# VH-VL binders against NAD kinase (nadK): the designs that were tried, part 14

Target 1, 268 residues: NAD kinase (nadK), of Syntrophomonas wolfei subsp. wolfei (q0aze0)
Amino acid sequence: MKIILVNNRFKENTEKKAQEIAGQLSALNVEVIIDNGLDEPYAGTVDFIMVLGGDGTMLRAARRYGQRAIPVLGVNMGTVGFLSNIEINELAEYLPLILREEYSLEARMMLEVAVFQQQSLLTRVFCLNELLLRSNSPRMLSFALEISGQKLEPYRGDGLIVSTTTGSTAYSLSAGGPIADPQLDAFIVTPVASHIINKRPLVVSPEREISLHLLEEREAIIGIDGQIKMDFGAENRVLIKRAPHPLLMVNLKAKPFFTSIDRSLQRQ
Key: E = the ipSAE of ESMFold2; O = the ipSAE of OpenDDE; V2 = 0.75 times the mean of E and O plus 0.25 times the DockQ between their complexes.

## First folded at step 23 (VH-VL)

Design v1 (from u1 with heavy chain T57D, light chain H31Y S96G I97T Q98H L99W; framework fv_ixekizumab; at its last look DockQ between E and O 0.12; V2 from the best seeds 0.00; counts 0 for: pae O 15.9 > 2, placed apart)
Fold by OpenDDE, look of step 23:
Structure v1 (fold): chain C 268 residues (1-268), chain A 121 residues (1-121), chain B 112 residues (1-112)
Amino acid sequence: as target 1 above (268 residues)
Amino acid sequence: QVQLVQSGAEVKKPGSSVKVSCKASGGTFSSYAIHWVRQAPGQGLEWMGVIIPIFGDADYNQRFKGRVTITADESTSTAYMELSSLRSEDTAVYYCARGSYRDSYYGMDVWGQGTLVTVSS
Amino acid sequence: DIVMTQTPLSLSVTPGQPASISCRSSQSLLYSDGKTYLHWYLQKPGQSPQLLIYEVSNRFSGVPDRFSGSGSGTDFTLKISRVEAEDVGVYYCMQGTHWPYTFGQGTKLEIK
């Protein structure tokens, strides 16, 4: 068995813990790779991904490795979030189950986000939470939204969020989007401060494709999972699809989503 | 080595349509855009359009006024260019060319051997 | 559409001598990302075009160092420091900054 440990490169305690865990796993004849902010994702094959940290670390791990259809376990290290399954102090207890592959998997839809400039793909990213198109100034943006070739009325506002159901409890929620069942596959399209009063979020089938582009010569920003930012202009377009592979989240411990929403959101 | 192999020469009547194929080998078809460029006898190069197979998005030179349709089949690593309502002026060698959509240089680094399409009464 | 104008349209060069081809665009080819998408192609007799220079000054893989590109804005130049027999063909500049992509008329290079 080969396990990759993904920790938060900005938190030394997670690195230390990763090294400790690596030692323990090695003692059990498990090959371990530590991704402590590697320049590039580890290219070799792995059987299991253990994420040490909070939701942010999980998002990073998902972007880096999610397309590879590898089980991903979130191990919380004292943070509040939605994406960790067990606590770090529980790892020893569940480690035998991990090694025996005695766990369930929950498939979480990811986004395939492609940002284009003319004929060039500037970036292609698989992300777990959302894509954000946002104005880079206090001025509102005018942009076009197309869903499966259907052109909606132009949007005017601060921006737009396209989120997974997993991401529904992230920025989309702050923008007034609905909370979605993570077991549901769907796009959530949430306007950010639209000039149209009561502009409603859209729940869109994962089978559809979403396209965004600006209708004016203005500068905007594309944000991905709140961690990647890039400039976005009139010559750019965004294509959003369901990722070909879901993130396979490991369930070692029952963690009811709906009963924990209030608690989790209150602490964020 | 990556190669683009195009279909054979065509002779068509005015008003008819022609569909030229471009099969990629030796590489990942989905990692590139496929451009179509034509060259009339003794003339220069004219860009016709482009497709990104992985996304199915195609863009066209509007000079063709909707007569051009570019498609791609990822399963066969083949791109197609169909030109309808053929005219004598459409007589040309048609090239497919690979362009990197991952790299921003927008150059066409691999070209097919060309397909001669002759439109004559 | 962007008009690409090459000069000269034909060039006869003695082997070993330098050659220079100019390409002018009807408007700036500088894109908002700070890059200029001007490329040079060579079409040898009876062959398909081949990429020589991309983004004004970058030699494509396998292209001899005797080829060089320069320029900015609307004026670009392809230079061959020492012309060889294998350099015979038609050279095209192409802009990829504006839709649709457009080519120059081509410059035919011959050996004296």
Scores: ipSAE 0.000, ipTM 0.471, lowest interface PAE 15.9, mean pLDDT 90
Fold by ESMFold2, look of step 23:
Structure v1 (fold): chain C 268 residues (1-268), chain A 121 residues (1-121), chain B 112 residues (1-112)
Amino acid sequence: as target 1 above (268 residues)
Amino acid sequence: QVQLVQSGAEVKKPGSSVKVSCKASGGTFSSYAIHWVRQAPGQGLEWMGVIIPIFGDADYNQRFKGRVTITADESTSTAYMELSSLRSEDTAVYYCARGSYRDSYYGMDVWGQGTLVTVSS
Amino acid sequence: DIVMTQTPLSLSVTPGQPASISCRSSQSLLYSDGKTYLHWYLQKPGQSPQLLIYEVSNRFSGVPDRFSGSGSGTDFTLKISRVEAEDVGVYYCMQGTHWPYTFGQGTKLEIK
């Protein structure tokens, strides 16, 4: 059995806990790879991924490993996380179930994001929550959105969010998008400070292909899960599709989505 | 299963133009690269250009200088290659072929059946 | 333009015997993203080309495991471990690293 432990070296004590857990697993003849974000993603065969930390660490794990169809468990390290399943102090209780593979999986749709300069691919990334196109200056953007060959009327405003249902409670919500059941597969397209009053958030079939480009020269950025940022100009295009594989999240402890919504909103 | 079906063979006179169509079925069209490649009788393969339909612009092999125009119609899932100012040396089989996000990422994994264009008289 | 040179230009092979085709580029095909866009195609008599190997060594779906690719930089090889009657045709290498994309001259494989 081989496990990846994903941690964030910028969070206090996650490195220490990762080493402790690696030691415990090694004593059980489990091979452990530690991914703290500094090295390239591990490319070899892996049976399980354990994420030690909060939602940001889970987002990075999803980008690195989410397309490999490997079970991913979120372990909260003492702060509230929306993508964690168990607390660190519960790990010993659940470890036998993990090793026997006695758990269920919840599939979460991911985005595949391809950024071009003219016709040339610059980069291709996967994300769990959203792509954000946003102005990087006081000026509004004028930009085009196309969905499966259907060109919408031009957008004007601060930008646009293309989100998964998992991301519906992140930046999309703050921009006026709906809360979506994360068990649904869909795109949620949410304008940011639109100048055009008829541009409403859209819920779009996961089989659609979405493209964006600027209609005027402006300083803009593309943000991915709030963690990766790229300059975006009039020569660039972005293409968004459903990723080939969902993130397979391990479910050891029930975390009911609908009864938790109000508590999450009260804390923000 | 993705298929590319091309228009039928054509016979053209020098100085005229030809427009070959390439219709995609059974799969995604707008986000894939559509390449055009030709093969003169008894000769090897020559790349002519590429379009990613959702972006609308094409890139060309400079050898053809502006004699080639590549376009796409997303509503019909059809790409077109138009070659103007035809010469006898343009007699060839013209293929369309599909590539991934980059025009060569998986290589050209789906090919049309080819369209023979004969330039004579 | 990048010149792709194949050797040999023709092969006559007894069924069951191995075959090897070399492809050399005039410049490195390593791209800035760390990938090498060198592909192999087979054109059987009367047919369109079909993809065999992409990115140097990856067999395309449905391609028999007797086909393998290798190489780096400027030197690449396609090997057929046991030639079968269905393998006849012209083999082309193609580079997709530099514009314009270019093909080798082709290697005709015949059965003795």
Scores: ipSAE 0.006, ipTM 0.536, lowest interface PAE 9.9, mean pLDDT 86
ESMFold2 (binder alone), look of step 23: mean pLDDT 90; pTM 0.931

Design v3 (framework fv_inotuzumab; at its last look DockQ between E and O 0.01; V2 from the best seeds 0.00; counts 0 for: pae E 11.1 > 2, placed apart)
Fold by ESMFold2, look of step 23:
Structure v3 (fold): chain C 268 residues (1-268), chain A 121 residues (1-121), chain B 112 residues (1-112)
Amino acid sequence: as target 1 above (268 residues)
Amino acid sequence: EVQLVQSGAEVKKPGASVKVSCKASGGTFSSYAIHWVRQAPGQGLEWIGVIIPIFGTADYRRKFQGRVTMTADTSTSTVYMELSSLRSEDTAVYYCARGSYRDYYYGMDVWGQGTLVTVSS
Amino acid sequence: DVQVTQSPSSLSASVGDRVTITCRSSQSLLHSSGKTYLSWYLHKPGKAPQLLIYEVSNRFSGVPDRFSGSGSGTDFTLTISSLQPEDFATYYCMQSIQLPYTFGQGTKVEIK
């Protein structure tokens, strides 16, 4: 069995713990590849991915490996997030189930993001939470949103978020978007500081294509999962689709989604 | 309908710092910009700067650059303005106000109640 | 920086009077979109400022129709057609075409 162990090289305790776990797995005749973010993603065949850390480390793992149909387990090493399944102190208890492949999988929709300059593809990335289009200047943006070739009335404001249902609790929520059940497949399109009063959040079929481009020359940024930034100008377009494969999240321990959200909602 | 609620009045000595909070209730604020404006005794309104919580960006009027820091905690719907190296001329009522980063079509429509900061020896 | 200058600095008026306040900017506030970024605020001691007019002439929600704005380019006017007791306050114009945003120095409207 070959496992990728993903950690964050900028957090000392995750790096040391990853080395400890790798040693334990090697003693059980499991081949371990450590991905601390420094090297290129491992390209060979693997059976399982274990993510040591919080939601941010999971987002990086999803971008690197999410299209490869490999089971991914989130192991929390600190504050419990939305994407971890077990705690690090529970790993020994669940390790036999992992090695025997006795677990269920939950599919989480991902975005495929393609950025063009005029007609040429510049870059293509996958993300689990959201794409953010935002202004990078003192001026607001004027931009066009198209959904499956249908042009909506122009947007004017500070930006736009296109998220998955998994991403509905991230930037989209802060911008006024709905909380969505992550087991649903959908796009959630949430305006940021819109000057057009009828631009409410939209929930859109995952079968649609979403495209964005600026209607006047402005400095803008495309953000991916809050971790990748790229410049975006009047010569660019971005096309957003459902990614070909969902992230396959391992479920070893029940994590009640709605109870945690409802407790937070009562503080509004 | 959003309301902005600011922290209470503060008395500080010259050279100290003050950190004023501005918390939104009753609606969405983090996708909008939060501006800070002050009024010293006998003076008019003076714009200090702006923060956009969801973008994590802030801009300040030049006279405050290097002394002011604006931060946001989107999980608590709160922004903060910290003014350091206080001088007696910083005595003023400080307001937060909601608007856009670029106030092209809609002005500052929601204002906090104001926070009196007094700087005296 | 774009500066805006109001006149007069103060005025005295009676209830029912027509009041006119002028705001002049150091450069055009007309944006290439055709919109002009000037707003007017009312401010009473002990209270927060209140938005009256945005984009030169648009009344903000709940603002009485006795308040009107006009002007273009660099010259703007706030008019109160029939002054009411609650209108005695200091009025500010503000430009928002570029950072830093700047207020006029204010016009105090006092009871005669």
Scores: ipSAE 0.007, ipTM 0.515, lowest interface PAE 11.1, mean pLDDT 86
Fold by OpenDDE, look of step 23:
Structure v3 (fold): chain C 268 residues (1-268), chain A 121 residues (1-121), chain B 112 residues (1-112)
Amino acid sequence: as target 1 above (268 residues)
Amino acid sequence: EVQLVQSGAEVKKPGASVKVSCKASGGTFSSYAIHWVRQAPGQGLEWIGVIIPIFGTADYRRKFQGRVTMTADTSTSTVYMELSSLRSEDTAVYYCARGSYRDYYYGMDVWGQGTLVTVSS
Amino acid sequence: DVQVTQSPSSLSASVGDRVTITCRSSQSLLHSSGKTYLSWYLHKPGKAPQLLIYEVSNRFSGVPDRFSGSGSGTDFTLTISSLQPEDFATYYCMQSIQLPYTFGQGTKVEIK
């Protein structure tokens, strides 16, 4: 068995813990790779991904490795969030199950985000939570939203969020989006401070494609999972689809989503 | 040896629906994705869609969205492709093919024998 | 969609000839993992397509050594070093870097 440990490179305690866990796993004849902010994702084959940290670390791990359809376990290290399954102090208890592959998997839809300049692809990213388009100035943006070739009325506002159901409890929620069942596959399109009062979020089928572009010569920003930022201009277009792979989240411990919503949100 | 066996030839009228089956044998059905590809007379290969039986998820080429439905029965190791609102242009040999769901990029290493679907008035 | 352009559309050759088929994609097929996702297939009338090459240059199991693949980024080549009687068929390249998968138009290799 080969396991990759993904920790938060900005938190020394997660690095130390990763080294400790690596030692323990090695003693059990498990091959371990530590991703402590590697320049590039580890390219070799792995059987299991263990994420040490919070939701942010999980999002990073998902972007790096999610397209490879590898089981991913979130191990919380003192943070509050929605993406961890067990606590660090529980790892020893569940380690035998991990090694025996006695766990269930939950498939979470990811986004495939492609950013173009005219007809040229600039970048393609798979992400777990959301894409954000926002103004790079205090002024509102005017942008076009197209869903499956259907052109909607132009949007005006600070921006727009296209989120997975997993991401519904992230930035989309702060912007007034609905809380969605993570077991449901759908896009959530949430306006950010629209000039139209009470402009409603859209719940869109995962079978559709979403396209965004600016309708004016202004500068905007594309954000991915709140961690990646890139400039976005009038000559750019973003295409959003369901990723071909879901993230395979490991369920070692039952963690009821709906009963934990209030507790999780109060701590954020 | 893993094999994919498809259902027999179909003759349909325009506007009708056709459902083609693809049964896997000799291997682990749940470990793979199943692609559907067709070839119309005098044309090349055209990708239709993919289904991952273990997840029950499917993706379709845009031109077929709304008309194609892929389903899987893991108990019988069988995948189905249903195409509705048939047109003469849908006349083709339809193939199912095995790919990896862990790595979609590997290619299609095992193919069914093909199913001829003829759409004529 | 990623466009895949294959050339030539057809060619005539004799047994023993060296045959070269090219495939060009509209964008790079290089994945972040370092792998390039281009495959080649052989298709004969009345038969199912067969995988020949995957990831640009890897021969699939059972494929003869006379078949080889090369290329990088957006330009790829399938080479048959010495054409055999059983090699007369139509060949297709396919990109699998993103959905939808797309095939080249095909190259029919005919007997001269």
Scores: ipSAE 0.015, ipTM 0.510, lowest interface PAE 8.2, mean pLDDT 90
ESMFold2 (binder alone), look of step 23: mean pLDDT 91; pTM 0.946

## First folded at step 24 (VH-VL; framework fv_ixekizumab)

Design w1 (from a2 with light chain S96R Q98E L99F; at its last look DockQ between E and O 0.39; V2 from the best seeds 0.00; counts 0 for: pae O 14.3 > 2)
Fold by ESMFold2, look of step 24:
Structure w1 (fold): chain C 268 residues (1-268), chain A 121 residues (1-121), chain B 112 residues (1-112)
Amino acid sequence: as target 1 above (268 residues)
Amino acid sequence: QVQLVQSGAEVKKPGSSVKVSCKASGGTFSSYAIHWVRQAPGQGLEWMGVIIPIFGTADYNQRFKGRVTITADESTSTAYMELSSLRSEDTAVYYCARGSYRDYYYGMDVWGQGTLVTVSS
Amino acid sequence: DIVMTQTPLSLSVTPGQPASISCRSSQSLLHSDGKTYLHWYLQKPGQSPQLLIYEVSNRFSGVPDRFSGSGSGTDFTLKISRVEAEDVGVYYCMQRIEFPYTFGQGTKLEIK
């Protein structure tokens, strides 16, 4: 059995704990690859991915490994999040089930984001939460949104978010988008500070293709999961589709989504 | 079952223009690259340009320097190639072909049947 | 423009025998994304070209496993381990790493 152990190199506690867990797994004849974010993603065949940390570490794991159809388990290390399944102090209890593959999987839709200069592909990334198009200056953007060949009236404002249902509780929520059940597959298209008369979010079939481009030269940025940034100008295009594979999240312990959301909103 | 069906053969005089159509059926059109490739009699293949319909602009082989215009109509799933200021050297079979950035790194996996354009005086 | 040079330009092969076609590019076809954008096409008599091999060595759907591609950088090879009558036609290599995309001159395969 080979496992990738993903941690966050900027949190010393997680680094020490990752080494401890790797030692415990090795003692059980499990081959462990540690991914702390410094190196290229491990390219070899693996059976399981264990993410030590909060939602941010899970987002990085999803971008690096989510298209490989490998089970991914979120292990919470004391931070509140939506993407962990078990707590770190429960790992020993659940480890036999992991090794025997006695767990269920929950599929989470991902976005495929392809950025072009004219017709030339510049980069292709995957994300779990959202793409953000935003102005990189005090000036408002004027941009075109096209959904499956249907060109909408031009948008004007600070930008636009295209989110998965998983990402509905992230930046999309702050911009006025709905909270969505992550078991649904959909795009959520949320304007950011729009001056358009119809500035309501759109919920869109996951089978649609979404394209964005600027209608005039402005400094803009595409953000991916709040963790990757790319410059975006008038000669660029972006194409957004449902990714070929969902993230396969391991479910060892029931985590009721709706009561978790309710409690989180009360604390705010 | 994706198919590309091109318009019929044309006979043209030097100095005129030709517009060849390429209708896609049985699949997605808007996000695929549509290439135009020509083949003079007894000669090899020559790439002319490409359009991704959802983007609305095309890129061209500069050898044709302003004589070629490639467009697409998403509502009819049809791409067009117009070649102007025709010369006898433009006598060729003109193909449209489809590619995807996802599956084949824009390899041309589906080809139209070809359109013979004959330029003679 | 990237020049694509094929050798030989013509092959005459006894059925059941192997065939090999070389393709050399004037520049590396390795893209910054780590992929090599070299494709092979077959144009059978009276037909449109068809994709055989993409990204150097990957067989397109429905292509028999007697076809194989190899190479890196600037030097590429298409091999047919045993030629069949249906393999007759003209074989083209193509680069798509930069505009304009370019094809080799073609290699005509005939049966003896």
Scores: ipSAE 0.080, ipTM 0.653, lowest interface PAE 7.1, mean pLDDT 88
Fold by OpenDDE, look of step 24:
Structure w1 (fold): chain C 268 residues (1-268), chain A 121 residues (1-121), chain B 112 residues (1-112)
Amino acid sequence: as target 1 above (268 residues)
Amino acid sequence: QVQLVQSGAEVKKPGSSVKVSCKASGGTFSSYAIHWVRQAPGQGLEWMGVIIPIFGTADYNQRFKGRVTITADESTSTAYMELSSLRSEDTAVYYCARGSYRDYYYGMDVWGQGTLVTVSS
Amino acid sequence: DIVMTQTPLSLSVTPGQPASISCRSSQSLLHSDGKTYLHWYLQKPGQSPQLLIYEVSNRFSGVPDRFSGSGSGTDFTLKISRVEAEDVGVYYCMQRIEFPYTFGQGTKLEIK
């Protein structure tokens, strides 16, 4: 068995724990690779990914490895979040199940985000939470939204969020989007400070495709999961689709999503 | 096996218009961009424009600005190139070609068989 | 527009011998994303062009390993280690870093 441990090198507690766990796994004849974000994603084949930390670390892991259809386990280390399945102090208890591959998987839809310059692809990213288009100035943006070729009325505002259901409890929520069942596949399109006060979020079928472009010569920013940032201008287009592969999240422990929403949100 | 099949040869008078079709089969039409490239007799390749059907927008070589229109019909997996105000110098073989905008292949990996357009009085 | 300049414009090669074609761009084809957007096409006699090399050095599917591409910035080279009869045709380099996309003049490869 070969496992990638994903942690955040800027969090010393996760780094130490990663080294400790790596040692334990090595003693059990498990090959371990530590990914703390310093290097490029490991390109070789692996059997399991263990994410040590909070939601941010999980999002990075998803972007780096999610397209490879590898089981991913979130191990919380004392943070508040929605993407961890077990606590670090429970790892020893569940380790035998992990090694025997006796666990369930929950498929989480990811976004495929393609950014173009004119007709040329600049970048393609898979992400778990959301794509954000926002103004890079105090001024509002004017931008066009198309869903499956249907052109909506132009948007004017600070920006727009296209989120997965997983991402519904992230920035989309702060912008007034609905909380969605993470087991449901759907896009959530949430306006950010629209000039139309009553402009409502849209819940869109994962079978559809979403495109965005600016209608004015303004400077904007594309944000991915709150961690990736790139400039976006009038010559750019963004296409959002359902990723061809979901993130395979390991479910070792039952975690009731809806019963914990209030508690989790109150702590944020 | 992905194929692009173009419409047949055309003979046109100067000042008229021609519309060439390019039908895709064996793949997902909306997952690719369709480029148009022409080649005058004994000459090299000239890029005319591109359309990404899912966006419904096209970009053109400015040399053809005002004369070329590229469209696409996703329901029939067909792209079109219309060239107006034809001149003798527009006599060429016109190719459609598929370009990936998803991953790996950013060149034109599938080409139509070409359509000869002859402009003569 | 970016000007693509190929040299030579024609090449006659004895079967089994190597061939080399140069392509120079008027500006760098290195994009900020780290990729270099230079492609090579082959148009065999009486046929449509076909993709040969993409992004400087990647052989397209079905392309024999006797073909190789190299280069960086503004200078690129297509090499054929052992020319065969089936390699006859016109070779084109193309840039896609900036609209409009532009091709080299083409290099006609013939067999002696």
Scores: ipSAE 0.000, ipTM 0.456, lowest interface PAE 14.3, mean pLDDT 90
ESMFold2 (binder alone), look of step 24: mean pLDDT 91; pTM 0.940

